# VH-VL binders against q0atu2, part 373

Target 1, 119 residues: q0atu2
Amino acid sequence: MLDKKARIRTSREYRNVFEKGKRLSGRFLIIYYVENALDNNRFGFITNKKIGMAVIRNRIKRQLRAIVREYQGQVKNKHDIVLVARAGIGKSSFEGMEKDYIAIMKKAGLFARNANKID
Key: E = the ipSAE of ESMFold2; O = the ipSAE of OpenDDE; V2 = 0.75 times the mean of E and O plus 0.25 times the DockQ between their complexes.

## First folded at step 20 (VH-VL; framework fv_dusigitumab)

Design hh21 (at its last look DockQ between E and O 0.69; V2 from the best seeds 0.79)
Fold by OpenDDE, look of step 20:
Structure hh21 (fold): chain C 119 residues (1-119), chain A 122 residues (1-122), chain B 111 residues (1-111)
Amino acid sequence: as target 1 above (119 residues)
Amino acid sequence: QVQLVQSGAEVKKPGASVKVSCKASGYTFTSYDINWVRQATGQGLEWMGWMNPDSGDTGYAQKFQGRVTMTRNTSISTAYMELSSLRSEDTAVYYCARDSGYDSGEFYFDYWGQGTTVTVSS
Amino acid sequence: QSVLTQPPSVSAAPGQKVTISCSGSSSNIGGNYVSWYQQLPGTAPKLLIYDNNKRPSGIPDRFSGSKSGTSATLGITGLQTGDEADYYCGTWDSSLSAGYVFGGGTKLTVL
């Protein structure tokens, strides 16, 4: 799991990202991202009922957290980033989600200069 | 079969704008980003930017920021690239290209349009 | 001038092997997959290699790609006259201004 300090936890924090952040859409994910005043990144996850039943939403959230955790060290610092799962994500494999995350994060310019994809 | 068909050659005056179209067929248009790449005569390839046909999101090379606009009409599976404030240095062949790297989390262009020659001269 | 550096030209006789190098940095080749494009005279570029070493359908296995560190290499064995073209490497650059970048191109002449 992500460290407590790496999580967006309050409604206010989420609202700030949605209102002030930039938005990019991938195939399975939408990301909202904004700079923060911290020395670390914080991540939030949104899985709504359009994805499916609670068991599916929880699985997706768990998978997204795993993906974010894996690449956490490669993300540029001082960002709040919210991942919103799109409806079609339920039909995607873990690998598909991961690739989508990587692509969208690269397009957003959120990977560090020395970021390396895990091959 | 995947095809990208671009609009015809353009001749423009300095300061004018040009809008090149790229009609896609043979695949789901909204599933793949469209990139634009230009090539001046005798020169190399220069990436201009990407456009997500589904969301309309774009990302432009810094060199073209403020001067390029990439759009799409999903109903006719057509992407557009508009370049304003044209200069002689903008004379080049402009290509649209489909980005299939999205499937791998990377970026590469597997299908290209035939190119559109844009000539800027006084 | 180009973010990725390629030799401006290479040449070899038919049947021989040639290699084209592509040198970058940690922000591009170092952290992203490299693709290669072939551009025959007067034509649009064609995808030759993607994901460092994968060939699209229709590309013969005499074309190969490899990547190590911040450099990539395109290999062509059994050189044919039809291989005379310009070759470009390309990859994503995760610098401050994220975007795709190309090499300067290499003109391959078949002697």
Scores: ipSAE 0.881, ipTM 0.945, lowest interface PAE 0.6, mean pLDDT 94
Fold by ESMFold2, look of step 20:
Structure hh21 (fold): chain C 119 residues (1-119), chain A 122 residues (1-122), chain B 111 residues (1-111)
Amino acid sequence: as target 1 above (119 residues)
Amino acid sequence: QVQLVQSGAEVKKPGASVKVSCKASGYTFTSYDINWVRQATGQGLEWMGWMNPDSGDTGYAQKFQGRVTMTRNTSISTAYMELSSLRSEDTAVYYCARDSGYDSGEFYFDYWGQGTTVTVSS
Amino acid sequence: QSVLTQPPSVSAAPGQKVTISCSGSSSNIGGNYVSWYQQLPGTAPKLLIYDNNKRPSGIPDRFSGSKSGTSATLGITGLQTGDEADYYCGTWDSSLSAGYVFGGGTKLTVL
């Protein structure tokens, strides 16, 4: 769904975000974010085993990727952003996850003005 | 019935601090952020910041950065706002308000406390 | 100095209608939903309009809201003396130091 260069790929890249980044929590999500040295954003996704079986965790990841793709045009560039699913996210709806994402991204100051949704 | 009940009026000297409380009832306290808004006599509303009662995360308006601290005690469903290094210009009514952000993705304040008058007099 | 600009005051007779404007920018009204708050004398603000044009339960339909571009408008019809209040627009601002912003307020006088 996301372009290859917009993905956080390695354990080292993830660890950098957790060690150097800021953290902000919503109802269903926690985001960790840090400025990067690129001209674009990169996204990572983590689901804990406490959320459920692999099928459930994979569904949550797919839903979060879809949300991120829809709003990626609004995100200020030069950030590595990791979305961590909280316990209880499995009981949320797609719309609930989406609204949570919008709220925490605004409160983190990561949405730019005049950005349009992709597609 | 959602209700936010604030602590009583305060009179302070310049340089002191004030801590205002906001007790929530009628909803799950940790599910909604609490914002603080102040209003000097005869003036408009001024947003001070937000606080997430679940995580303790905060975001402060730049004007108050370094002087304001927003906290909570979840066991008694109470939010707090502390403002330090008070000046006469801080004389105002201070409101707590519940924000809608996690329900809608858009921010509005659907429930407000009754307000707490803080007077800073030299 | 309010980020959102409202007229300082408006007035009209009972039974008339009035509009209150709120002017902002692409970083606030242009990209975010607008809310309106009513503050009766000596009381806390109360949510009047949310999501640009929606009314919470208990707000009569003579209060309406709209948004176009970087401006929002509150409309009040069938004015009553009990409508005398200060009215504030509010929205999120995504610019540097992102946060919530209010208009400067509009005092409505019903003559």
Scores: ipSAE 0.777, ipTM 0.908, lowest interface PAE 1.1, mean pLDDT 91
ESMFold2 (binder alone), look of step 20: mean pLDDT 94; pTM 0.958

Design hh22 (at its last look DockQ between E and O 0.66; V2 from the best seeds 0.78)
Fold by ESMFold2, look of step 20:
Structure hh22 (fold): chain C 119 residues (1-119), chain A 122 residues (1-122), chain B 111 residues (1-111)
Amino acid sequence: as target 1 above (119 residues)
Amino acid sequence: QVQLVQSGAEVKKPGASVKVSCKASGYTFTSYDINWVRQATGQGLEWMGWMNPDSGDTGYAQKFQGRVTMTRNTSISTAYMELSSLRSEDTAVYYCARDSGYDSGEFYFDYWGQGTTVTVSS
Amino acid sequence: QSVLTQPPSVSAAPGQKVTISCSGSSSNIGTNYVSWYQQLPGTAPKLLIYDNNKRPSGIPDRFSGSKSGTSATLGITGLQTGDEADYYCGTWDSSLSAGYVFGGGTKLTVL
């Protein structure tokens, strides 16, 4: 699980990312992202009914949270990032979602190690 | 099986634009991003950018930002790269290449087009 | 001038071994997997090594790759005249202007 500070929680916070942010699509995910005014990153997760029943949507959210947590040390700081699951994500494996996430985060320019460090 | 077939050689004057095509076959065109890489005569490889054929999303190398446009026509499985405000330094072979990102999470170019020579001269 | 540094040339006789180095930084080789490409004279590049040390189907095991820190190495054993080509390393660079980067290339001559 992500820390409470690392979660986008309110409708207003989500709307800010969708309205002000950039977007990139992968095979299973779309990310929306915008720089924030905090010292940390925040992540949000959206699954809609087209993905499947609630149990499936909840499993997808848990898998995406686990993926984000594993790679959060590589993410450039001070960003709000919303992961939107695409309708076909239920057919992917955990590994497939993970590789998709890595690819789109790199292409978005959001991965950089030690972004909080100064030389 | 997988093939990327590019358009023919072009000769252009400085200040003009060129548009190179890359027709894909043997795989689902929208499932893999297309990258463009150029190589001046006797020189190394220079990455120009990527384009997602499904979404139309692009990311350009900073050197080409503002001069390059990468597009596609999914109905004919064809990617395009247009470079504007041409200079003699843009004389090169231009390659399209399929990237591995969505299969791997790491980027490498597993299939390449044959290359398109663009000559910019007065 | 290239983001990744390779020796400009290497040479050896048939049957010998060579290595080709590729030196980068923490934002590229240090944090991303490395690939290698072979470009025979007058042809498009061809994928030779991916994920640091893996060979695609059809690439003989005489070709090997490794990565340590911010450097990568291509090894070629049992050199053949058909190995004469330009060799490029490549990887993603995760800096602020994120993108793919290549080494300057190494010309291998088989004597």
Scores: ipSAE 0.777, ipTM 0.903, lowest interface PAE 1.1, mean pLDDT 91
Fold by OpenDDE, look of step 20:
Structure hh22 (fold): chain C 119 residues (1-119), chain A 122 residues (1-122), chain B 111 residues (1-111)
Amino acid sequence: as target 1 above (119 residues)
Amino acid sequence: QVQLVQSGAEVKKPGASVKVSCKASGYTFTSYDINWVRQATGQGLEWMGWMNPDSGDTGYAQKFQGRVTMTRNTSISTAYMELSSLRSEDTAVYYCARDSGYDSGEFYFDYWGQGTTVTVSS
Amino acid sequence: QSVLTQPPSVSAAPGQKVTISCSGSSSNIGTNYVSWYQQLPGTAPKLLIYDNNKRPSGIPDRFSGSKSGTSATLGITGLQTGDEADYYCGTWDSSLSAGYVFGGGTKLTVL
């Protein structure tokens, strides 16, 4: 589980990311990201009803949290990042989600320059 | 079978703009990014940028920022690359290429267009 | 000029083995998969190797790729005259200006 300090929790925090951040779309994910004034990254997760039933949405959230946690060390610091699940994510494998996350984060330039290799 | 078919050769004057098209077939157009790569005569490959056909998102190489525009028409599975303020140095073969990054989490170009020769001369 | 460094040319006789090196940095090859492209004269590039060492369908196993640290290597065994081409390495660069980068290319001549 992500540390509490690594989570976006308030509506205000989410709003800030959406209003001031950049947006990029992957196959299964949309990310919004903006620099923060902290020493750590914070992640938010959004799944809406078009993803599926609550059980599915919760599963997707768990999977996304797991992915984010696994690659947390490679992400450049001082960013608020919100992951929005796209409609097709419910049919994707965990590996597919993971690869999509990696790709979109690379496109966003959010992986640390001198971070350990992902491969 | 995946195919990328590009528009024909272009001859432009310095300062003009060129718009090259790339029609995709044989796969879901919106599922893969389209990248553009150019190659000057006798020179190496130079990456220009990527375009997500689904969202329209783009990422351009710094060298081309402000001068390149990558777009798409999803209804006809066609990607476009427009380069403005053309210079003689822009004379090159321009390729569109499909990116399979979403499938692997790593970026590589598995299918290429046949190339479009753009000549910039006064 | 290229972010990734390749030897400008290599040559070998038919049947021999040749290797093409690709040198980068921690922000590109060090943290990302390397791909190799073959470009026959007058043609568009063709994917030869992806994910460091994987071959697309149709690519014979005499082509191989490897990566170590910030360098990658393309190996070609049983060299054939038809292998005479330009070869490019490429990878994603995770620097502040994220994007794809190519090597300068290597011209392979079959003697």
Scores: ipSAE 0.873, ipTM 0.943, lowest interface PAE 0.6, mean pLDDT 94
ESMFold2 (binder alone), look of step 20: mean pLDDT 93; pTM 0.955

Design hh23 (at its last look DockQ between E and O 0.69; V2 from the best seeds 0.77)
Fold by OpenDDE, look of step 20:
Structure hh23 (fold): chain C 119 residues (1-119), chain A 122 residues (1-122), chain B 111 residues (1-111)
Amino acid sequence: as target 1 above (119 residues)
Amino acid sequence: QVQLVQSGAEVKKPGASVKVSCKASGYTFTSYDINWVRQATGQGLEWMGWMNPDSGDTGYAQKFQGRVTMTRNTSISTAYMELSSLRSEDTAVYYCARDSGYDSGEFYFDYWGQGTTVTVSS
Amino acid sequence: QSVLTQPPSVSAAPGQKVTISCSGSSSNIGNNYVSWYQQLPGTAPKLLIYDNNKRPSGIPDRFSGSKSGTSATLGITGLQTGDEADYYCGTWDSSLSAGYVFGGGTKLTVL
């Protein structure tokens, strides 16, 4: 699980990301990202009702948190990043989500330049 | 079968703009990014940028920032690449290519258009 | 000038094996999968190898790819005259200006 300090928690923090950040869409995810003034990255997760029932939304959140945690060390520092699940994510595999996350983060240029290879 | 069919050859004057089209078929257009790659005569491949047909999001190579615009018309599964302020150095064959990166988390171009020759001359 | 470095040309006789190298850096080949493209004269590029060593459908197994560190290699065994073409490596670059990059291309001549 992501550390508390690695999480976006307040409405104000989310608003800041949405208002000042960049938006990029993947197949299953939309990310909003903005630089922060911290020494660490923070992640937020949004799953709305179009994803499905609460149990599905919660599953998706758990899976996204797992993905983010696994690749956390690869992400450039000092960013607030909000992941928004798209409607089709409920039908995707975990691997599909993972690949989509990697791709979209690469598009955003958010992986560290000298980070370890993502295989 | 996946196909990308591009518009015909263009001849432009320096300073003008060119807009090349790429019509996709044989797959869900909005499910794969379209990339544009050009190749000057006798030269190598040069990546220009990507466009997400679903969201309209784009990412351009730094070299073309401010001069290239990639768009799409989803109703006709067509991607467009517009290059402005044309120079003689822009003379090249321009390719659209489908990106299957979403399937692997990496980026590669599995299908290519036939290419569009753009000639810039005074 | 190209971000990825390839030998400008290679040549071999029919039936022989040839390798084409592709040299990059940690921000591109080091951190990303490499793809290879074949471009026959007067034609559009064709995907030959993706994800370092995977072949698309229709690509014979005499084509192979590998990657180690910041370098990639395309191998072609049982060289045929029809293999005479330009070959390009490509990969994503994770630098500040994220984007796809190609090698300079290698012209393969079948002697």
Scores: ipSAE 0.879, ipTM 0.945, lowest interface PAE 0.6, mean pLDDT 94
Fold by ESMFold2, look of step 20:
Structure hh23 (fold): chain C 119 residues (1-119), chain A 122 residues (1-122), chain B 111 residues (1-111)
Amino acid sequence: as target 1 above (119 residues)
Amino acid sequence: QVQLVQSGAEVKKPGASVKVSCKASGYTFTSYDINWVRQATGQGLEWMGWMNPDSGDTGYAQKFQGRVTMTRNTSISTAYMELSSLRSEDTAVYYCARDSGYDSGEFYFDYWGQGTTVTVSS
Amino acid sequence: QSVLTQPPSVSAAPGQKVTISCSGSSSNIGNNYVSWYQQLPGTAPKLLIYDNNKRPSGIPDRFSGSKSGTSATLGITGLQTGDEADYYCGTWDSSLSAGYVFGGGTKLTVL
């Protein structure tokens, strides 16, 4: 699990990212991101009913959290980042979601120099 | 088989614009980003930017910011690159290329168009 | 000049071995996988090596790649006259204006 400081928790926090942030789409994910006024990053995760039943949506959230946790050391500091699962994500594998995340984070310019994958 | 077929050669005067097309076939066009790369005569490859055909999202190299526009028409599986305010230094071969980022998480260009020669002469 | 540094040219006799270096920094080669492209005269570049050391289908095992630190190397053994081309390394760069970067290119001559 992500550190509690690294979570977007409130509706106001999510709304700020959606209203003021930039958006980039991959195959399975959309990221919204905006610079924050903190000394750390925060992550939020959204799945909607169109993805599937609650069991499926919960599994996808768990997988996305695991992916974010693995790469969090590479992310530029001071950003609020919301991952929105696209409807097609149910057809992806964990590896497919991971590669999609890496690609869109690089294209968004959110990976820091010299950051490495946490083992 | 994956194929990227580009529009024909263009001759332009300084100050004009050029729009190069890149028609994709043999794969799901909206599943892969298209990048544009140019090469002046006797010079190396220069990356210009990427475009996501599904969303229309783009990312441009800083050198071309404000002069380049990358678009698509998904109904005909075609990507476009438009470069404005042309100068003689823009004389080059322009390539479209498919990037593999969503398959790999690492970027490489696995399929390339044949190139479009753009000549800017006074 | 180019973000990634390659020697401008290299040569060797048919049947021999050659290596082509590509030197970068932590923001590109250090943190990202490297690819190599072959450009035969008058043609578009063609993917030769991806993910540092992997060959696409149809690329013979005479071509190999490796990466160490902020440098990458393309190796070519059993040189043939058909290998005469320009060779480019390429990778993602995460510096201020994140984007893709190429080396300046290396002209291989088989003598």
Scores: ipSAE 0.786, ipTM 0.908, lowest interface PAE 1.0, mean pLDDT 91
ESMFold2 (binder alone), look of step 20: mean pLDDT 94; pTM 0.958
ESMFold2, look of step 21: ipSAE 0.727; ipTM 0.893
ESMFold2 (binder alone), look of step 21: mean pLDDT 94; pTM 0.959
OpenDDE, look of step 21: ipSAE 0.860; ipTM 0.941

Design hh24 (at its last look DockQ between E and O 0.66; V2 from the best seeds 0.77)
Fold by OpenDDE, look of step 20:
Structure hh24 (fold): chain C 119 residues (1-119), chain A 122 residues (1-122), chain B 111 residues (1-111)
Amino acid sequence: as target 1 above (119 residues)
Amino acid sequence: QVQLVQSGAEVKKPGASVKVSCKASGYTFTSYDINWVRQATGQGLEWMGWMNPDSGDTGYAQKFQGRVTMTRNTSISTAYMELSSLRSEDTAVYYCARDSGYDSGEFYFDYWGQGTTVTVSS
Amino acid sequence: QSVLTQPPSVSAAPGQKVTISCSGSSSNIGDNYVSWYQQLPGTAPKLLIYDNNKRPSGIPDRFSGSKSGTSATLGITGLQTGDEADYYCGTWDSSLSAGYVFGGGTKLTVL
C-alpha cells in the first residue's frame, strides 16, 4: 500500500491537480499531473459510478494502487498525479491496466530512469 | 485488414502550410494512437509525434513544437497532420503509422501509410 | 545526429548471417523496448521486430532481435536478395522530451 505521504487526500489537493495540471488519456486511465513542491510524489485515484458497482470500483482502486506502488520508484519526483479510471477499465485485465499506466506515464514523460528495470 | 491510406502529394511554397490526411480502416480507429514519421530524400526516419484519436491528445517532438498540429475526425476514421511555416528542409515523405505498443506498454508502429510526398520549393 | 546509432551500411552474401547494431543510452534503449523496421526501396517502413525480440505475423524466424544494456541487435540469417533494404531501430526515449526515436538507419546490401 502507498504510504500516507504518497497519497493525495484533500479536496484542495485534488482541485489543484485538476486546475493546474496536465491531462492525458490512455485506454483505461486518464491522468492529471502537476509538479509539487515536495520531495515525493503523491497519487490520487478516482473511480466514478460509470465504472460499475462499488465492489468493482473498489477493486479497480486496489489494482491501480498496486500498479502505482510497483512503479513508484520509476516516476520522476515532485509530482502530484491523479489517476481517473475510464469506463472500460472494468473489463480490462490487471496486466492491461498496468500496461496502459506505463504507456500513459511514458507519454507524459513521468517515468524516470531506473537501473533495476527488467529489459 | 488494417490499412492506412494517405492523401496525395503536395507542393508548397516556403512559409505555407500543408495538411496531410491518413484514413484508417480495418480496425477501431479510436483504439490506437496514430504517429507521424517523415523521411527526407535519402535520409532516415524522423518521428514527429503521436495523436490519440479517442481523446485528441497529442505529443510532438520538440523539433516540431509550435509548428505541427495533429488532429482527427473520428466520424471518418481520419487523422491529420498539419505542418506550418514550411521550409525547404521540410521536403520529405510523410508517413502515418499505427501505434500498437499499448499492448505491451511500449511503442512500436505495426502498420504504415503509403506515405505522402511534400515538396517545399520557391 | 540520430539519437540511436547504427552502422550506415552492412553487406553479406546470400545465405550468410548479418547483424545490425543499434546503440543508445539509458533513457532510450536502456529503459524501453526496441523495435526494428525494414524499408524496402521505394516503400514504407515495415515492422520487423517489436519488444526487443518479438516478430509480427508474417516475419520469418530468420529475423531476430536482442537487447542488452543500452544496445540492440538485429540478426538476419539465411540472407536473401530480397532482404536488401534499409533497417531502422527505434524506441521510446524517456528523457525530458519524451518521444519516439529512430536510429540513423542501416543499408543492407546483399552481395
Scores: ipSAE 0.881, ipTM 0.944, lowest interface PAE 0.6, mean pLDDT 94
Fold by ESMFold2, look of step 20:
Structure hh24 (fold): chain C 119 residues (1-119), chain A 122 residues (1-122), chain B 111 residues (1-111)
Amino acid sequence: as target 1 above (119 residues)
Amino acid sequence: QVQLVQSGAEVKKPGASVKVSCKASGYTFTSYDINWVRQATGQGLEWMGWMNPDSGDTGYAQKFQGRVTMTRNTSISTAYMELSSLRSEDTAVYYCARDSGYDSGEFYFDYWGQGTTVTVSS
Amino acid sequence: QSVLTQPPSVSAAPGQKVTISCSGSSSNIGDNYVSWYQQLPGTAPKLLIYDNNKRPSGIPDRFSGSKSGTSATLGITGLQTGDEADYYCGTWDSSLSAGYVFGGGTKLTVL
């Protein structure tokens, strides 16, 4: 699991990212991201009902958390980042989500070191 | 057969703008980003930016921010690059290229257009 | 001055071997996979190597690639006169102005 400090937890925190942040789309994901005033990154995850039933949405949320955990050490610090699952994400594999995440994070300029998996 | 076909050569005066088109065929246009790369005579390749045809999102090289606009028309599978405030240094061949990013998480340009020569002269 | 450094030219006889180097930094070659492009005279570049060492369909196995640290190498064996071209390395750069970068290019002459 992500550390409690590395989570976006409140409605106010989410709203700040959506209102103040930049938006970038991949095939399966949309990221919203904004600089924060902290010394660390924070991540949030959103799935909507168009993706599927609650069990499916919860599985996708768990998979996205795992992907973010794998690469969190490579993300430039001081950012709040919200991952929004697109409606078509149910057709993707874990590896497809992972590649999509890597691609959009690179294009957003948010990776500061090697994006390959870390222990 | 993936193909990128670009618009024809352009001759422009300094201060004008140019808009180059890139028509895609043989694949789902919205599934891959289009990048633009230029090459002045006798010089190397210079990356200008990427454009996501699905969302319209773009990312421009710092050198071109403020002068370049990359767009698309998805109904005709066509990408566009417009460069404004042209100067003689902008004389080059301009290429569109498809990037692989969403297939692999790594970027390379697997298909290229034939190039469009833009000449900026007084 | 290109972000990635390549020798300006290299030459060898038909049938021989040649290598082309590409030197970068931790933010580009160090952190990202490298691709190579062949540009025959008067034509658009063509993908030759991707993911450091993989060949697209239609590229013969006499073309090879490798990466070590912040450097990459393109190898060509069994040189043919049709291999005369400019060769470019390319990769993503994750520094402050994240984007794609190319080497300055290497002119291969087969003589």
Scores: ipSAE 0.726, ipTM 0.897, lowest interface PAE 1.3, mean pLDDT 91
ESMFold2 (binder alone), look of step 20: mean pLDDT 93; pTM 0.957

